# VH-VL binders against q9h9l3: the designs that were tried, part 329

Target 1, 176 residues: q9h9l3
Amino acid sequence: PRKMVAIDCEMVGTGPKGHVSSLARCSIVNYNGDVLYDEYILPPCHIVDYRTRWSGIRKQHMVNATPFKIARGQILKILTGKIVVGHAIHNDFKALQYFHPKSLTRDTSHIPPLNRKADCPENATMSLKHLTKKLLNRDIQVGKSGHSSVEDAQATMELYKLVEVEWEEHLARNPP
Below, E stands for the ipSAE of ESMFold2; O stands for the ipSAE of OpenDDE; V2 stands for 0.75 times the mean of E and O plus 0.25 times the DockQ between their complexes.

## First folded at step 17 (VH-VL)

Design zc2 (framework fv_nivolumab; at its last look DockQ between E and O 0.88; V2 from the best seeds 0.82)
Fold by OpenDDE, look of step 18:
Structure zc2 (fold): chain C 176 residues (1-176), chain A 124 residues (1-124), chain B 107 residues (1-107)
Amino acid sequence: as target 1 above (176 residues)
Amino acid sequence: QVQLVESGGGVVQPGRSLRLDCKASGFTFSDYEMHWVRQAPGKGLEWVAVIRYDGSSEYYADSVKGRFTISRDNSKNTLFLQMNSLRAEDTAVYYCAKEGYWQSTAFFRYFDYWGQGTLVTVSS
Amino acid sequence: EIVLTQSPATLSLSPGERATLSCRASQSVDDYLAWYQQKPGQAPRLLIYDASNRATGIPARFSGSGSGTDFTLTISSLEPEDFAVYYCQQYDYWPLTFGQGTKVEIK
């Protein structure tokens, strides 16, 4: 069986008016929730909006942050050949300027059996916070200080594990 | 600049069908969820439907479920709303709307840009 | 669904006066709350998102506050172009829902 990792990224705003989403933190955990990677990342462009309420990123975190190009290389090395689990993971890959094979990607925001288990509409995209509360009885992303990408990656992996068998069988019958 | 332009509205009888189009420009269309929101004459705003960035999933308000179909063609930067079995209560100005920015695991489904709207009138 | 109740239904004021609009949610929506302005014959325009963030190009006289169930839109000093209908909208739960609107009219 292929090895599985979960990823979560935090973005800040760059470019005109801070509308460009740039990677500022990335966390990767293994199947057991152990942290494989967790780094603050320095975007190549000036940060206009730290988006701290959501990203948890502050100016002090960028002082010794890993340059984007270096971080990207480190992250891609970890992801290569893995089944990568994430929540709305297409945004993470976009921020990384990298796209993982669809057949090796698992997006917990788009798994109908997971939503069904949480008594949510099957075809609606649900937030990680809501699914985690309903299915794991755990509060994440509490407060206004921003998210923890490690916490979010761990929650994402735990959610996927609830439907892994069923979903993997489905994907085997219906390859993307 | 971001632009959304709806078309296809008109007058139809109950039970008939109509398709609305929304042409998008000024942003990467395929990166965003797109929505339809409608407004009956002299009334408030009602969310109608959403489609995922890649068209892989759709979700509808109960009032239109089973009758309306939202779709998109990312190669043409166009959003669609197929409306079947139209009813008088479907009479409204229909707006296509773009979701706000993405931030990792959170969703920002406010609408930062709207089209000018297209009027659909269902009457005998 | 989440019900958003706006008050007052109509607010009659003069230019230069302060306007305070309320939006109450049937249950907590955190800060997933937006405000829109709509003028006759026009599409809604985003004013505030995430309860208190002013959208791009929106004048400083507009401000949003609140979290959970109680939200407020404030116009510090009304300009002639501010007389319109204002809607709040939550995006924490499906389906997305709007308030019924508050009309700000000239006294």
Scores: ipSAE 0.795, ipTM 0.926, lowest interface PAE 0.7, mean pLDDT 95
Fold by ESMFold2-Fast, scan of step 17:
Structure zc2 (fold): chain C 176 residues (1-176), chain A 124 residues (1-124), chain B 107 residues (1-107)
Amino acid sequence: as target 1 above (176 residues)
Amino acid sequence: QVQLVESGGGVVQPGRSLRLDCKASGFTFSDYEMHWVRQAPGKGLEWVAVIRYDGSSEYYADSVKGRFTISRDNSKNTLFLQMNSLRAEDTAVYYCAKEGYWQSTAFFRYFDYWGQGTLVTVSS
Amino acid sequence: EIVLTQSPATLSLSPGERATLSCRASQSVDDYLAWYQQKPGQAPRLLIYDASNRATGIPARFSGSGSGTDFTLTISSLEPEDFAVYYCQQYDYWPLTFGQGTKVEIK
């Protein structure tokens, strides 16, 4: 009954030596993988390290990027009251400076049955690209130009669907 | 300034137990997965164990699985390694190590900061 | 597990010379590779991460290159303090693995 969305964010390095991770892009897709939100986001602090190899963010993307405060409001409006799926989703929520209820949060990096299906150790935190390759036979995050948060959010939703029935049953019997 | 300080090393007999502590400061400890890495005298580096940022899952090298337990106390910024059923092959300097930066969907398990190391010697 | 093979095992060079160290992975680790320097009695020190990014405070004479299975660490002109053991490490696959090390020693 609750609507479900998947989220993936990209971070850039701010603060001393670029060690602070700040939100620079966010993508949200619905249950079917359709894009509900995809914006470049301008951090309030100076960007020291674009981390382009991973983030895909370049200086050009910041020119018309949505300011953090405005983007955050738009994103939270979409997430509120929904089941939110992500991979290492705690990082996305930290970047958004947002608390989402644990009962409505699904983290594909921390679902033991999903690792089991992938023939991976249940307790190891696996990357999205490895789980997607093993379970969906799809290569994501290809090349050296950075990751697509849309592609990552879509893959994350598809991975969750593989364990949705059993995991929702587990959560109903073992509420967080 | 980021610091990791290990303690608890010493000389123990085979089959005994020892607990190592690692006190962290200068960064938000609860934001990072933490690792133990060891080095036998005159040998190279060997990864031992990792614990999730919130302490909810742990993963181990096959050589220590079932004998070692990694844990953390985020309220005290402290990482632990409980070492049971120690063997001569466990003799090593044990390092506490912090992961690099965090991103979405990808993990950067290079170690930007290491503790000074604590020596564990397992001998009769 | 991913095996990282470093070569040569030992480099005997003089200060001012260029050092080139190799690290080869048994299968692709993409750009998830780091280099560390270790001096006797000390903890390892991060030099390079993500194959080519220089860590904070590391002198410009250190550079990393390569991707996939073949990686190199270059020290453009050796300083006296650079004589040490160097390790590569991959972090694309569990378990995390290190190379066996290359010792850079004074000729």
Scores: ipSAE 0.845, ipTM 0.936, lowest interface PAE 1.0, mean pLDDT 93
Fold by ESMFold2, look of step 18:
Structure zc2 (fold): chain C 176 residues (1-176), chain A 124 residues (1-124), chain B 107 residues (1-107)
Amino acid sequence: as target 1 above (176 residues)
Amino acid sequence: QVQLVESGGGVVQPGRSLRLDCKASGFTFSDYEMHWVRQAPGKGLEWVAVIRYDGSSEYYADSVKGRFTISRDNSKNTLFLQMNSLRAEDTAVYYCAKEGYWQSTAFFRYFDYWGQGTLVTVSS
Amino acid sequence: EIVLTQSPATLSLSPGERATLSCRASQSVDDYLAWYQQKPGQAPRLLIYDASNRATGIPARFSGSGSGTDFTLTISSLEPEDFAVYYCQQYDYWPLTFGQGTKVEIK
């Protein structure tokens, strides 16, 4: 059976007025939550807004950050051939400038059975914070210092495990 | 720069249907969740519906659920609102609205750009 | 549903005065709060997002503060173009909701 990993990224603002989102951190964990990758990444263009309140990224993190091209190569090597779990994962792939096969992609922000288990509207896109609180009784993204992509990737994997059997069967019956 | 232009508003009788269009330009339309927000005459703002960036799911306010359908055509940069079984209380200016920047695990559902609005009047 | 209650309903002031507008949420919305300005016949205009960040092109006289359940919009010195209705909006949980508005009018 295919190996499964969870990914989470943090973005900073680039481009005009800092409104373009660019990759500045990526964390990947395995099925058991062990960290396989966790690097600060230097975007190829000027950072206009660190978005620190949300991203947790500060200027000092960029000093020794891995250049985007190198980091992307490292990350894609880990993702190739694997089932990749994420939350709003299309944004992570967009930041990586990458397309992962739909049949190997799992998005915890878009799994109706997961919302149902949380007693949330099935078609609403729920934040990782709210799902984690409702289903794992765990507070993540606490404080004003920004989010941790390691914590978020770990939470994402734990959420997927709650619906893994049901959702994998659903996808087998309904190939993307 | 960013521009949202609604059309399709008008005067209709109760029970009839109307479709609103919103043409978007100046940003990558398929990157964003899109919303309809309405404002009854002399009243405040009410969120109506949202559609996922790829059109794969939609969510509605209870006041319109089962009567309204939000949809999008990313090849034409166009957002739609099909309004069926219209009632007097649906009389409002309808705005299409664009969310702010995107991140990975949190959603920033404030509206940095709005269309000019299109008036829908439902009267006997 | 998260209810946002704005106060006062109407604020009558002269140009040059300081305006203080309040928004209270029925439960914590963290920093997921925005403020809008709306003039008659126009769409709302974003002023503040994420509780305290000024939107692009918004003058420094506008500032937002607060977190959790209590939020404030401050206009440090009113200009003639600032007389309008102001709405707060939360985006922490569904459905998205707006406050009922505060009208800032010329005394």
Scores: ipSAE 0.793, ipTM 0.917, lowest interface PAE 1.4, mean pLDDT 93
ESMFold2 (binder alone), look of step 18: mean pLDDT 93; pTM 0.949

Design zc20 (framework fv_nivolumab)
Fold by ESMFold2-Fast, scan of step 17:
Structure zc20 (fold): chain C 176 residues (1-176), chain A 124 residues (1-124), chain B 107 residues (1-107)
Amino acid sequence: as target 1 above (176 residues)
Amino acid sequence: QVQLVESGGGVVQPGRSLRLDCKASGFTFSDYEMHWVRQAPGKGLEWVAVIRYDGSSEYYADSVKGRFTISRDNSKNTLFLQMNSLRAEDTAVYYCAKEVYWQSSAFLRYFDYWGQGTLVTVSS
Amino acid sequence: EIVLTQSPATLSLSPGERATLSCRASQSVDDYLAWYQQKPGQAPRLLIYDASNRATGIPARFSGSGSGTDFTLTISSLEPEDFAVYYCQQYDYWPLTFGQGTKVEIK
């Protein structure tokens, strides 16, 4: 009965040395992988490092990008009250400056049964690209032009579906 | 002003235990995965262990698995390495190492800051 | 585990000369490769990350190139302070691994 969405964000570097991670794109998909939200987001601080190799963000994407405060409001309206799936999702929530209840959060980088299905060490934090390749036989994050947060959110939802029944039962028995 | 300061190194006999501490300052410690890397005298670097930002999971190099335990106390900005059943081949300088910055689309497990290192010598 | 092989083991050069250091991975690590400099008695210092990006404060004479399995660190003109040991490191897959090092020494 509870709605479920998957999220993936892209960050750019702001602050000293460009080492502060600031939200620059957010994609949210529904259970079936349909896009509910996908916007470039303008950080309130000067961008020092676009981190384009990973983020896919370039200066042209910042033209007419949604200001952070407005984008944050839109995103939080979508996330509130829903089960939110992500990969290393704590980073997405940090970029949003948002607290989402742990009982409604699902992190595909921290689900031991998912690693087990992929024949990976259960306690290691595995990358989205490696889990997607091993379990879905699909290459994501291909090339050097940066990652697609839509592609990452869709892959994340599909990975969660592989363990959904087992993991929801585990969480019911062991509430966070 | 990021600083990592290791302590706890010393000379111990084979089979004994030792605990290393790493005190962090100048960054939000609880936001980062933290690592231990070691270097035997005159040899190269060897990755030892990692711990998740919240302390909920740990992963180890095969050479130390079952003997070493990594842990952290985020309230004290401190990383620990409990070393049990020490062997001569564990003799090394042990470094605490910090990942650069966090990103949702990639795990960037290279180290922008290292501690000064603490020497552990396992000998009789 | 992914093995990183550095060559040569030792490079004997004079100040002002160009140094070219190789790091080869046993399988593709994409661009998940870093280079460190280490001087005697000191912790390693980050030089290059993501195969080709220079870390803050690192002189322009240092450059990194390559992708996949074949990586190069180049020092265009050696300064006295550049004589040190250099290590590559991959972070694409567990366990994290380092090359065995290349020592750049005065001829």
Scores: ipSAE 0.845, ipTM 0.935, lowest interface PAE 1.0, mean pLDDT 93

Design zc21 (framework fv_nivolumab)
Fold by ESMFold2-Fast, scan of step 17:
Order: sequence, then structure tokens, then C-alpha cells
Structure zc21 (fold): chain C 176 residues (1-176), chain A 124 residues (1-124), chain B 107 residues (1-107)
Amino acid sequence: as target 1 above (176 residues)
Amino acid sequence: QVQLVESGGGVVQPGRSLRLDCKASGFTFSDYEMHWVRQAPGKGLEWVAVIRYDGSSEYYADSVKGRFTISRDNSKNTLFLQMNSLRAEDTAVYYCAKEGHWQSSAFLRYFDYWGQGTLVTVSS
Amino acid sequence: EIVLTQSPATLSLSPGERATLSCRASQSVDDYLAWYQQKPGQAPRLLIYDASNRATGIPARFSGSGSGTDFTLTISSLEPEDFAVYYCQQYDYWPLTFGQGTKVEIK
């Protein structure tokens, strides 16, 4: 398969007033949607706000969670040198405290042809939920127990595959 | 502490242009999408425009599309709104607003901090 | 465009009374709903986000509930400083929209 992976992370609130976003889960899938990595991650700072409605993280998930330093090392080994697909992927990279080359980064929240195919405004940043519903006729992020980062990563890869040929040609002619 | 300070408001004639600035402090400005929201005198709130964290994409309310341009300078922690072809109905207090905390695949476009607003009056 | 309808337009109450404010969406916005308080001459202040989460520094007497199309902001016992205009806002879809506001005024 391609040297391409999709990633989705979940954040919890740390720091004063819980306003700092810290990595608490990361899922990575390959081109075919198979899980390469999926771990709960323990932030080095005290968790003030689990943000459970969106993150799906609860205190119980932290008991055997992988410490941030170790998880980061594992994740970066998977990402390095690969084309990495994500939705608003800059947030995932911030949580990982990681710089990934723009030439190898694909952000499904910022691909105008994908929005156009979904009959959405090309310049608007559309949610993963709405793009997945419009283009794949699939409901994700259902319920109030938080999002599944595995489900989100899988949906993100499938969305990218819809425009992969067109977008890779565009990038070859217009390098970032 | 988070602070947003708007400037540039004033009285202008219809058809003229005006630029609003919003200086941000107390948070990592380049991490957040930023918005402009306006409020006509005695009326409710109306969303105007948004700009991506890196300045690479902008989206506008239909009422201002083609006339207003949102931009940002992350090196100066400053958000801008260039308003062209102003109309009487653009008369409002203009607020810059910061999105809530960032999450991976969820966009939480509620506004946890607002500037104090700057009044734009379009009058002949 | 998702339309948010707030009711009542005006709520006249005395300090110590319970205030219940409604916000109804023309289509489901899931839990992507916030509530703001605005006093004359001031910018709006965030009270509730994600339908039910209190913003930092907001007193416990404020609570939000509901999901989908039907949302409620409750003030369990009105303090003098709570007499203001309240707006709901959805952020599930573009364009972002606000309700027309509910004015909570002293009887």
C-alpha cells in the first residue's frame, strides 16, 4: 500500500483554567484503514478538564495510559517520512509538539476540490462529520460519549482517497 | 490574561472604505481561527467573517462577501477587517472574537473572548 | 442557514426568582450551542458552551441543557447583576448564527 497514513488525536485541558490542549489519545491508520497505532496518552501535566463530550477521555483511560514522552516517540517513528493525512491536522501536530513537512502533509479540512465535491463552500473549513456524511453517506461522531479517534482517522483517509489523484497532481504542479 | 483590542472605527460616507484592527495578547494567536462579529445599534449579533489560523483561507457572511476582506499578521498578533463599498446597513459595533479551545477533528466555534468593540457608522 | 429562535423576547422577574430561557434551532445543531450575556455598552460574555458546559468564572446558578433543536438556559436564582440580554449561538454549520436575544429585566 502507499506510504501514507491518517492520524487523529484527542486533547484534554491542562494548565491554568484548563485552557492548554494536551494530547490524551492518538490513532493512526494505514491507507486501507487498518489500525497502526491507538493508545491513550498520559499528559505530563495535571488534567483540569477531560473535555469528554469531544475527546471521549475519562479518568479510567488514564490509569494505564502511555506517558507522553514514550507515546510521542512511537508516533513520530510511524509518521516520519510518510504522507500524513488528517483533518485540521495542525492541531494534531501541535499536540504532538511536532513539525511535519508541508510537502508531506494533507489536510482534508483545507482541500477546495473536496469541499466542491461535497457541494460546500470551497473556502469554508468544514467539519469531518459533515464531509463524511455528504461524501461517504456515513454518520460518524454519533452520541455524547466522545469521538472515536480511530473512526475519525479512518473517515479522514477515505475522504482523502476521493480527491487523491486530483490533489496530488495539483501539489506536483503547485508545490507548497 | 487574554485581551483583544479593536481600533479603526469611525464615521464614513456610503461607498467609502475603512480598516479595523484587532490586537491580541495573552494567548498563542497563531493557534486560533479568528472571527469578526457585528451588532447594529439596538439589534442582535451577526457573524461576519473567519480566518484560518495561518491566514491561508477566509470565509464570509453573504451580506459582506466581495466587499470585506479579513486578514491577519501572526508576527504582530493582529487581526484586520478591510471594509470596502460600505453601506448604511453596515453600521454596527464590530467585535473581534477568539474561538474556544482547539480540538482535533471538532471545530468549537464559540467565542470565549471578545474585544470591547469599535463603532462603525456609515452615514451620508 | 440555521435560524435560532429565542423565547420569550422579554422576561420580567424579580431578584431571587428562577429564569428559564429557550432557544430553538430550525434544524439539529447537536451540542454545538453557546450562550452569551450582554450588558448595555459591553461586549458579550460567554456563559455556556457545548450546550451545557459553564465557562470559566461563571457562577453555578447558570446552567445550560438540551440538545439537537431545543435548548434552555436556566438561572436558578436571579442576582441583580443578571439582568441583561442573553443570546444563543450555534456553531454546527455555516454561517454561524445567533438568536435574536432574550431580555431579562427587573419587574
Scores: ipSAE 0.827, ipTM 0.929, lowest interface PAE 1.1, mean pLDDT 93

Design zc22 (framework fv_nivolumab)
Fold by ESMFold2-Fast, scan of step 17:
Structure zc22 (fold): chain C 176 residues (1-176), chain A 124 residues (1-124), chain B 107 residues (1-107)
Amino acid sequence: as target 1 above (176 residues)
Amino acid sequence: QVQLVESGGGVVQPGRSLRLDCKASGFTFSDYEMHWVRQAPGKGLEWVAVIRYDGSSEYYADSVKGRFTISRDNSKNTLFLQMNSLRAEDTAVYYCAKEGLWQSSAFLRYFDYWGQGTLVTVSS
Amino acid sequence: EIVLTQSPATLSLSPGERATLSCRASQSVDDYLAWYQQKPGQAPRLLIYDASNRATGIPARFSGSGSGTDFTLTISSLEPEDFAVYYCQQYDYWPLTFGQGTKVEIK
């Protein structure tokens, strides 16, 4: 059976006015929610804006953080050849500067049956927070000090498992 | 420099069609969900439609659902709004709007850049 | 849909005075709230995003506060160019909605 993992990243602002989103943390969990990878990552460019409200990243986390080039190599070794689940996962791949095959990618922000189960509009891109509350009756991303990428990756895997059978069947009939 | 430039507005009779274009520059267009927002003369702002970064899904305000179609061409950095079966209440300035900065853990659907607006007048 | 109610509808003030604008949501929008300024004949201009973050190029006299259902935009000392209409917008849930606006006009 092909291995499946879930990923969630956190970004900080670099570049002019802090408008470039750069990888600053990555968490990867396996099918059962066990952590395979969780590291703070030091961007190669100067951090202008920590975006702490969403990222949970503070200057202290950058002390002894893994340099981007090294972290990227570690992460890609875990992702290669696996089915990778994420929420708006295109953003995670952009931050990693990585292309993952569409056939092995699962985006829980764009699975119409998942929205349907949550009683949400099928064509709207719903937040991880709202889907997790509606379908798992669990509050994530609580408080004002930033999100936990481990918590987000775990929730994302659990959400995917709710539609896994029907969605894999759909993809087999409608290859991406 | 980020710019959004709209075109296609004008005066049109009820029941007819009009297409609006929005040409984007200064950012990676294919990285962002894009929106249309309108404003009737002397009134407030009303969200109209959104399209996913890759063009694979669209969502609409109830007032335009079934009549308007949002689309995009990422190779040309262009956003479109096809407006069919126009009604007098569709009279408004139509703005092309870009979502805020992308984050994996949050959808930040505030609009950091807006086009200049293009006026659509539906009048007999 | 989430309804945003702005108050007051109109603020009549003089340059140098403090302006306090309120935006109340019909249900919690957490910190997913933005403020825009609009002058006649112009597109809206982003002032504040994520409830309290000032957008690039926006003067320090503008500040946003609040969370959940009650939000405030404060202009600490009005400049002549600040007389405009101000809109709040929530982006926590679909459809995206705006308040009806508060007009800040010169006395």
Scores: ipSAE 0.827, ipTM 0.930, lowest interface PAE 1.2, mean pLDDT 93

Design zc23 (framework fv_nivolumab)
Fold by ESMFold2-Fast, scan of step 17:
Structure zc23 (fold): chain C 176 residues (1-176), chain A 124 residues (1-124), chain B 107 residues (1-107)
Amino acid sequence: as target 1 above (176 residues)
Amino acid sequence: QVQLVESGGGVVQPGRSLRLDCKASGFTFSDYEMHWVRQAPGKGLEWVAVIRYDGSSEYYADSVKGRFTISRDNSKNTLFLQMNSLRAEDTAVYYCAKEGIWQSSAFLRYFDYWGQGTLVTVSS
Amino acid sequence: EIVLTQSPATLSLSPGERATLSCRASQSVDDYLAWYQQKPGQAPRLLIYDASNRATGIPARFSGSGSGTDFTLTISSLEPEDFAVYYCQQYDYWPLTFGQGTKVEIK
């Protein structure tokens, strides 16, 4: 209903020494936390480092993964014209090679009222894990087998809902 | 190849100001949070300040809060530290440091690359 | 703030010996812990990140282990170039903090 979605992406290392971050999974959820998109994505370049500790991506996930070009088209169709919520979301947009308007972007790593509610310094960039624990009393990103981008996207949407009314009012008075 | 080059260090009297510059190359500077870390002569490492990738947010160690200002110019690949109201205890080698590659909503604030450091001596 | 305590303060060993360095955190930092090597007059060099991942170009004799509050850096067989000061660093929570350092010196 609100034309609002939350996104979280997983990246793998490509390029020299695996230092380039390439999209390998994307999850998108709607306002209520229902999954709209969740696919493993095959980068166009050779994967040097799966970064499994954080990404959760393993070689078997790539066997039938959606090629980047096709996945990108599907994802952009969902994001275009919507308010998109994410945590450090500029990294997700970079991996998608996509510009999303700042007026329609909400970054839960950069919302001072959210940090204030969590009893965290307003100007510090807090991890999704810590904000979720402090504000929702929920542990995410547990274990050593990588993160779930679905879990991260769902937590991100729930965090944004805690400040949505006051933050939207702030943005209306102070357009980006 | 990643390089960070600090400059601007020197000898200054207590209460005065100094600006440190850090020129970055070999990576996409505008994609990373950047940090300053210092080390007093013969002592250990102390984290000083961080700035968001786009320059829109800064955070400081309590020991420098209100006196130091971190800033960046992404068009010039340069990180700055403006140091005001300097005290003897600010005497240190100041390092510019790049954090690790971001992963899955996790900030990996270990420092994969450091500059050579620039010495700031605050003495009368 | 999270306090990191390194032990021992100084470790005197000969080339070829095994070095075991400890870092203890005042509260859990999960796997958000890195190790650095620093030689006189030089910047620190990243050795280990995420508690156990060896950084690019770091020799296999360096290994990290542990999770939560207790961490270990092991050098399986000391080379002459390994005599240096070693620091641990946590990045789980603000402010970022370092241990006080362990000096590995030649006996």
Scores: ipSAE 0.819, ipTM 0.922, lowest interface PAE 1.1, mean pLDDT 93

